VHH binders against Diaminopimelate decarboxylase (lysA). Designs and how they scored, part 6

Target 1, 379 residues: Diaminopimelate decarboxylase (lysA), of Deinococcus radiodurans (q9rtk2)
Amino acid sequence: MSLSRHALQDAAQRFGTPLYLYDAEELDAALWRVQRAFGDARIFYAMKANPNLNLLRRYAAAGVGFECVSLGELLRAEAAGAGGERMILNGPAKSDAEYAAAARLGATIVVDREEEVVLLPPGSRVLVRVNPAMTVSTHEHLATGTARSKFGLTPEQVPGTLAELRDAGHEVLGLHMHIGSAIEQAEDFTAAFARVTELRAHIGGLSVLNVGGGWSLNADLEGIAYEAHEAARVFGAELWVEPGRYLVASAGWLLTRVVGTKRTGRNFCLVDAGMTEFLRPMLYGASHPLYPMWDALATEVWDVAGPACESGDLIARGVPLPTPQRGHLLLIGEAGAYGASMSSTYLSRPRPAEVLWTGHDWQLLRRRETPQDIWAAEV

## First folded at step 22 (VHH)

Design Y3 (from X3 with Y32H)
Fold by OpenDDE, fold request of step 23:
Structure Y3 (fold): chain B 379 residues (1-379), chain A 121 residues (1-121)
Amino acid sequence: as target 1 above (379 residues)
Amino acid sequence: QVQLVESGGGMVQPGGSLRLSCAASGFTFSKHRMSWVRRAPGKGPEWVSDISYRGKSTYYADSVKGRFTISRDNAKNTLYLQMNSLKPEDTALYYCAKDTWEYPNWGYDYWGQGTQVTVSS
């Protein structure tokens, strides 16, 4: 744990709860690990993990590019100072506006399906996303490289699509792949890389091999990097990587306050953060480390439940906690990715503020929304 | 087999300075946040300052902010506390502590023996 508990208490007092907190030191450390492991590979931050503009500016300043999967993300990247070769547009169902924006910005476009050949702006820089049809050791919802996924072309479709793209006058840079997120088994990457490299015999050399991201927080980056570089070498390609969660997950926390307890069929620790603030536990069944910022005489088993009038609004089930009381602070770890980014205004709940620990103070990155912010666009 | 050994304490006049050191062993020092905690006579322990594992982040109690500086040398497994503009109310036994978020050892899981700091005219 990198954050000072005293600093956290200060943050709660200053900014309230629920509150997303990030540590600049941890952000830097994660990026450094990726840079160290992958060497000269180009790094594109998958900003869907956390699109906060302040974070994007930090990455831009560090020479990191951006993988964008929406118009909004393209525009965020632009706002952060990125463009051209530092920007990638990805997605299975791109809009005309996204194509247009990509063209304007000079972004590399990842072709996800054959139909896109005729949809691309003239003279686009393109990668072709290949689905290696792999089974990965992750949650089904996080698996993007399976045969049943909606992402990418089949290996069989790749040669023809590449040819069509070239014939159409596009600059074909190479291939893109992404097999999932939070992948625990290094072998999943090895197998996926092997499958993709089989295409070498059919499509020849490439300028770029983008191997995406999807690294678990404890992933063997050195091992993955080695395999990725080897795969790229097979094509004679430059290696591109797209870490998202790995860069930001461990560098962020969600601070929530206990609003009460309930002892019925189960013990419930009721907190002011729930599915509208932090969706991963509910959507992916994700388990996150919990750090109670209180002491008690007894430890009991508790469900940590949010305020939503939803039975599924549980952050954690059956976790040991010191007996909580109203007002106590609970810190949720690994919340820097797909926390704030997946927050919603369901139940007309405003999204939390976001703050950055700079090393000596808290910097506000996002103000807490008001209820009025939520319906500002309503007539 | 964690050991924390404080040194550098002593008697100094108000306005004086001291530099405390804490030699750490028995754990990977560079992976842990460290704190200084002090206990004045007749009072409970008071957190003074903490520093991140890399030494890039520091935080101070209001009572010492601007006067004390926490630092660390991970290569030497040593924690430091530079104490300037010392006041009589800074008189205390100063402990080096290893920070932890693991319950039930909430706060600190290891402490040194402490080094006495006495500020008196």
Scores: ipSAE 0.797, ipTM 0.923, lowest interface PAE 0.6, mean pLDDT 94
Fold by ESMFold2, fold request of step 23:
Structure Y3 (fold): chain B 379 residues (1-379), chain A 121 residues (1-121)
Amino acid sequence: as target 1 above (379 residues)
Amino acid sequence: QVQLVESGGGMVQPGGSLRLSCAASGFTFSKHRMSWVRRAPGKGPEWVSDISYRGKSTYYADSVKGRFTISRDNAKNTLYLQMNSLKPEDTALYYCAKDTWEYPNWGYDYWGQGTQVTVSS
């Protein structure tokens, strides 16, 4: 853990709880590891992981681009100071407004389905997304269950789509791929690599191969980078990558305060954050490290529960904690990705403040919502 | 076996300077946040400063801000405290401490023997 417990106590007093906290040192370290492993590859931060404008400005200042999946994300990238050459618009169901914004900004558009050929603005810069696990009319398709993916074209559709895009006057840069989430080992990439690179014989060289992201926090980045560069070399292409969670997850935490305890059939440690602030445990069954900021004579087993009237509003189940008391601070780790970005105003609960540890002091990145903020658009 | 050995203490006049060192062994020093803690005569332990595992983030008690500088050399497994503009109130036994956030020791799990700093006219 990178944060001082004394700085955390100061943050709780100054900004209240629940509170999202980020560490600039850890953000820089994660980016450095990606840059070191991938060399000259272009890095596009998948901002859906954490779109806070202040974090985006830090990445833009470091020359990092952005992968965007909505009009709002394109506009965030623009507001952060990214040029169009550092913007990617992705998504299976792009709106007319999104196409128009991408054209105005000069962003690269990832073609996800054949219909987009006739929907693209004139002279668009494009990549074609291929799903390397998907095969048309093969037993592999039925055996793997890849028919459930809604993303990208089959390898068999790629040559025709590239030709149509060129005939329509678009600047075809190459291919985009994304094999899944939690990629840890280079071997997880090998079959996808083989499937995509066999297209070389049918489509020739490319300017860009974008291999996406989806790396686990413990990923073998050097091994993955080696495989990705080898794939790009087959096409003579520049390598692009799209880390999201990897860049921010371990650099962020959610600080919460114990409201109270209750002892029924189980011991419940009730805290002031739950599903509206941090959806991952409920939605995915995700486990996150917990850091109690107190000590006690006894350590017992507790369920950590949020404030919602939902039986599934649990941060953690069956975890050892020193006996908690009202007012104690509990820190939830690996909350820098898909935490604040997936928060909601369910139950009319305001979204938390967000702060950044600069190395010497806290800077406010997002003020806590007021009640007025929650319903300001209601008439 | 984790071991922390402080050195560099001594007697100085008010306004003087002193540099403390802490030699660490028995653990991966570069993976851990480190702290300086002091104990003045008749008082309990007082946190002085801490530093992140890579040395880029530092935090100080109000009583020492601007006068003390914490640093580390991960190649030498050594923690430092540069103390300038020393005051009689800084008289204490100074300890380096290894931070931990791991169950069951969610605090400081190892301490050195301490080095005495005495500030007197």
Scores: ipSAE 0.359, ipTM 0.782, lowest interface PAE 4.3, mean pLDDT 90
Fold by ESMFold2, fold request of step 23:
Structure Y3 (fold): chain B 379 residues (1-379), chain A 121 residues (1-121)
Amino acid sequence: as target 1 above (379 residues)
Amino acid sequence: QVQLVESGGGMVQPGGSLRLSCAASGFTFSKHRMSWVRRAPGKGPEWVSDISYRGKSTYYADSVKGRFTISRDNAKNTLYLQMNSLKPEDTALYYCAKDTWEYPNWGYDYWGQGTQVTVSS
C-alpha cells in the first residue's frame, strides 16, 4: 500500500466518500514492469478495465496505445490524443458506427468472424483473431470452454480469411489472440503459442502478432514475455500486448465510510459503498484487501455490507475488524480495475468521484455525480 | 527485531537548519512507508511527514510544508528529515516511525526512541 494515511484522510475530507483513488507512482510502476518485461513490444491498454479519460491521457503521453471494444472507447482514445496507429477496435459484433469511426481514425480492426471481410471499410488495417481451441491447460479458464468461445476464428479458417482480406484490398498486419484471464505462468501460453505458430507453414510471415493480455496481478511477466517473443519470432512479427487489469488494479482503491453497524446473529459493518459502486465481490466472489483506518479496544468478526436492500450486497464476509463506528473510514484495495468502470446507477445511486495522487497532492479526475445527473437524459 | 534509531537533534537558533537521521534494521526497509512524528513539551504526538517506500511520494503537515524535506536512502536503510527555517514551535522530540497497513497494527507498529530538537535564541 503506497498511499499516505494522512493523504487519504485529506481526500475523504475534500472530496467525500465513497471515493475512487489512484496513485500515479503505482500506475507508473505497473507500466514500467510491463515495458521492462516486454522490451520493444507495443503496449495497448485495454481501457475496459478503467476508461477514465484522465488516466487515458497519461497513457497516451507515455506512448501507450488503446484496445477499444465500442464506439465510446474509440472516442475516448481519440479524446486522449491517440493517433490511429495506437488504436485497436475489437469485438465480435461491431456496429456500422464503430466501423466508420475506425476508418476515420485509422484504427487497426480485429477481424473476429469471416463475415467481417465484406463489412470492413475500404483499405482497413486488420488483424485476424485466432482461437487456438485449447482443450489442455493448467488453469480452469483455459481447460474448458475455449472451443466454445464466441471470440475469433478457428486455425483452419485463418489462411482463407487472410487471403480474402488481401484480395479485398485490406492491409493485413497479422494475427491476434487472447487466451483468457488471470494468467499467471508462461506455461499457460505454451500450448496456445504452439498451436498458433503451427500456422507459419500455411500463412508465412506476419508483420504483427498480438497476444492480448489477461495477466494476473502476480503473473510471471518475464516468462510470459519470453514465450510471446519466441512466438512472434516464428512469424518475423512485431509483438503487441494488451494489458488492462494488470496496469491499473493495484494502483487504485475505493475509500468508503462506515454508516453504522448492526448485530443480528452476525455482525454487519455497513458502509456507504456496495454493489452499485464496486461489483466485483458480488459478481465474481472476488476478495479484496481491506484497510480499516481506525483502532479500538476490541476486534471481532464482521461482514462488510453495502447500502442496498439486497442480501447479496456484501463486500466481504467474516473479516476481523476493530469495532467499527459510524464515520470511520474503510479502504478497499485492488479496486483500480473493473471498479469504477463497472459501477452503475442502480437504485438511482450516483457514481463516486475519482481522484489521483500526483506524488504531492490530489487531482480530481471525475466529479461526483448528482442524483439529477442520473435522469438528465429522461424526457 | 525491528530497531529504529534517531539522531541529529540538538539546539539551534530560530531560522537555523538541522538534519535528522533514522537508522533502520530488523525489517526490509525498502518495502515500507516511513514517517516522522514529533511530540512538543506537554503536547500529544503530531504527524510531520511521510514518504513512500521508493521515495517518490511525500506528504507534509501544513505547519512544516515548504520548510522540511523528508527523504530516504534504501541502500543505507536510513530515513532523513531536513529541517530549514526552524521556529520555536518546532521544538519537540522527533520520532521515526514504521508505517503498517497489516492487521492488527493499524498505523505505526514500531517507533524509535526519538531525538530532541530545541529551537531557541
Scores: ipSAE 0.474, ipTM 0.831, lowest interface PAE 3.2, mean pLDDT 90

Design Y3 (from X3 with Y32H)
Fold by ESMFold2, fold request of step 23:
Structure Y3 (fold): chain B 379 residues (1-379), chain A 121 residues (1-121)
Amino acid sequence: as target 1 above (379 residues)
Amino acid sequence: QVQLVESGGGMVQPGGSLRLSCAASGFTFSKHRMSWVRRAPGKGPEWVSDISYRGKSTYYADSVKGRFTISRDNAKNTLYLQMNSLKPEDTALYYCAKDTWEYPNWGYDYWGQGTQVTVSS
């Protein structure tokens, strides 16, 4: 935890709760670790992790590009000052408006399916997304892999699709791949890279190999970078990478306030944030560190629950906490990615404010929504 | 064994200056946020200032803001507090404290012995 307890208490007083907080020092540190590990590879921030314009402007100023998966994300990248060579449009179901915007901006388009060959704007810059065949490791139990992913072409489809793209007059830069999420070790890439580099014999060299992101917060970036550079070398390609969660998750927190407690066979610590503010625990079963900002005589086991009338509105189950009381502050860590970006106005709950710790004061990045903001577009 | 040793305290007239030091050992100093805390005579502890593990982020109590400057030298495992424009109300025993968010210790898990600062005419 990089933030001062006293600065956090000040933020709660000034901006209210629930509140998203980011630390500029930690944002800079995460980017530096990626730059150090990957050397001269080009970095494209996967903004779906956190698309706040203030964060995007910081990355654009540092020369970082953006991976975009919607018209809105392309327009955010433009608003942040990125030129087309720093933009990637990805996604399995691109709209006509997205193709048009990508063409206007000069973005690189990631071809996810064969049909896109005839859908692309004339003279597009393209990568072809390959989904390497994932072999379940030989164990007594089946392992879950990406073989059932809706993303990308099979390796067998790639040579024909590249040829069709060239025949259609597009600038074919190379390949895109994204192995999975929560990748820790270089060895997790071995089978996927081997499968993709076998394509060298069928498709020749490439200008670009984009290996995506999906690194766990504890990933061996140096080992992963070595494997990625070796794969790019097979094609004679420039390496591109797409970190999202890794760049922002540990630099952000969600500050909540205890509304009350209940003891009904289980101990529930009820806080003012839940599924509408922070969906990851409910959607992915994700576990996040919790930081109580109080002390008490006893530490007991608690379930931390949000305010929604949903039995699944649980931030955490079975966690040790000093006995909470109404008004206590509870901080949820590793919330800088897929937190605010996945917040909703379900139950007509306004989205939280977002603030950035500059090193000596808080800067407002997003004001708290009002109830009126929620229905402003309803006529 | 974690050790925090404060020094640099003393007697000073109102308006004067002092620089406090805290030598740290027994832990990876550069991985921890550090704080200065003080105890005035007959009073409980009062947080003064804290600094991030890289030294890039600082925060101050309102009572000292603009007069005190916290800093650290991670190569020397040393925390500092430059105190200017001292007031009689700053008279206290000043402690260096190691901040932690690690279970089970949510707060300051280690403290030094303190160094006395006395501001009087």
Scores: ipSAE 0.448, ipTM 0.827, lowest interface PAE 3.4, mean pLDDT 90
Fold by OpenDDE, fold request of step 23:
Structure Y3 (fold): chain B 379 residues (1-379), chain A 121 residues (1-121)
Amino acid sequence: as target 1 above (379 residues)
Amino acid sequence: QVQLVESGGGMVQPGGSLRLSCAASGFTFSKHRMSWVRRAPGKGPEWVSDISYRGKSTYYADSVKGRFTISRDNAKNTLYLQMNSLKPEDTALYYCAKDTWEYPNWGYDYWGQGTQVTVSS
């Protein structure tokens, strides 16, 4: 871990809790790993992992593009200085506003279904998403490349759709694929790439092959990169990748404060962060590393529970912790992705502040919301 | 076996400078955050400064901020502390320490023997 315990204490005092923290050094390191592994591939940050404008500006400055899945994300990318070939619009159900914005910005549009052929703005630059119908070992909500998934065209639909797109006057760059999240082994991609490369005989060469992202934090990047480059080579295509979680997850933490304890049927360590701040444990059953920033004579087994009036508001079950007391700080790791981005105003709880460790000081990236911010749009 | 060996301490007058070194062995130095901690006579240990594993992030106690500079050379497995504008209150035994976040330790898992710094007229 690159964060100083003392710096964290300072952050808690200055900005309060719950608090999202990011480390610039870790962000840079993750990006470097991707760049090193994939070489000349074009990198598009899947900003749904973390759309904070300051982070986006950082990536833009580093030459990274953006994969956007909503109007809001397109506009965020624009605000960060991106446009044209540095922007991708993806999604299974695009709105008219999203098509219009993509046209205005010159974004590459990923065609997800046949019906989009007649919905695209004139002269669009497009990729066609193919569903390779793969089975991957991940949470079902994270599996996007299965046969029953709502994403992408079947391989059988691809040749005809490509032809229609070309006939309609669109610039067809190539194919897009994404098999899911938390993929660790290169072998998981081998079958998917094999399925897609079978299309070569039918559709010919391509300008671009976008293989998406979905890499686990411990993924074999070199192996994945090798497979991806081989697939791209079959088409004579430029390789595009869309890492999201991999770039930001390990570079972010959630700092929470112990509110109290209770000893009933179980031992509960009650903290001021829960499902409204960090949803992954509840939604995906995700386990995150916990770092108690205190010591005690006794160590016991605790459930870490948030403040929500919900029985499911548990960050962790059955974890060993030194005996906690009110006021103690608990650091939650791997929270840089799908933490702040999935936070909600449920229970009228304001979203936490976000700060960046620049190497020497904390920079505020997002002010803490007030309850009044939440109902600002209410009539 | 993990070893941390401090050197560079000595006696200086107020306003003087010293450069401490810590030679590390027995672990992958470049993968760990490192700290300097000092203990004055009759007082408990006081954190002075820490540095990230790559040496790009540094943090200092308020008492030494602007006067001390922490650095590292991962190729040499060495931690440094440049101490300028030394004050009598800086008099202490200075330790280099290996940081850890592994349970149950949230602080340091290894310390050196220390090097004595004495600031006096």
Scores: ipSAE 0.805, ipTM 0.927, lowest interface PAE 0.6, mean pLDDT 94
Fold by OpenDDE, look of step 22:
Structure Y3 (fold): chain B 379 residues (1-379), chain A 121 residues (1-121)
Amino acid sequence: as target 1 above (379 residues)
Amino acid sequence: QVQLVESGGGMVQPGGSLRLSCAASGFTFSKHRMSWVRRAPGKGPEWVSDISYRGKSTYYADSVKGRFTISRDNAKNTLYLQMNSLKPEDTALYYCAKDTWEYPNWGYDYWGQGTQVTVSS
């Protein structure tokens, strides 16, 4: 743990709970690891992991580009100072507004289906997304490279689509692939890279190979980088990567406060954060490290439950914790990705504040919403 | 085995300066946040300052902010505390402590023997 407990206590006091916290030192460290492992590869932050404008500005300043999957994300990237080759538009169902914005901003567009050939703005820079039809070791909802996935073209469709794109006057840069998120097995990447390189015989060389992201937090980056570079070399291509979760997950935490306990059929540690603040446990069955910021004489098994009137609103099930009391702080780790970004206003609960530890103080990145913010657009 | 050995303490007049050192061994020093904690006569332990594992983040108690500077040299497995503008109320036994977030060891899992700092006219 990089953050000072005293700093955390200060944050809770200053900004309240629930509260998202990020550590600049950890953000920098994660980026450095990627840079070191992948060398000259171009890095595009998959901002869906965390689109906070302040974080985006940090990445932009570091020379990192952005993979955007919506109009809002394109506009966020623009607001962060990115444009042109530093922007990628991706997505399985792009809108006319997204195509128009991509054209205006000069973003590289990832073609996800054959129909897009006639939908692209004139003279677009494009990549073609390949579905390698792989089975990966991750949650099925996080798998994007399976045969049944809604993403990408089949290998059989790729040669013809590339030809049509070129004939239509687009600048075809190369291929894109992304096989999933939080993939645990390095072999999944190896196999995926092998599959895409089989296309070399059919389509020839390329300018760019974008291998996406999906790296687990414990991934062998050097190994993955080696394989990715080798795949790129097969095409004579420049390597692009799209890390998201890897860059931000371990650098973020959710700080929540115990509001009470319940001892019925199970022991419940009730906290002020739930599914509206942190959806991953409920949606994916994700397990996150918990750091109780208190001591007690006894340790017991607890369910950590949020305030939502939903049976599934559990942050953790059956975890050992020192006996909690109202007012205690609980820190949830690896919450820098798909935490704040997936937060909702369900139950008219405002989104939590976000703060950054700069190394010597807390910087506010997002103010806590008010209920009035939630219904501001209602008539 | 983990060892923390403090040094650099002594007697100084108010307004004076001292630099404490803590030599660490028996663990990967560069992977752990470290703290200084002091205990004044008749008082309980008081946290003074902590520093991140790479030394890029520092935090201070209000009582020492602006006067004390925590630093570390991971190559030498050494923690430092530069103490300037010392006051009589800074008189205490100063401990180097290994910080931990791992339950059940909330706070500090290892302490040094301490080095005495006395500020007096």
Scores: ipSAE 0.800, ipTM 0.923, lowest interface PAE 0.7, mean pLDDT 94

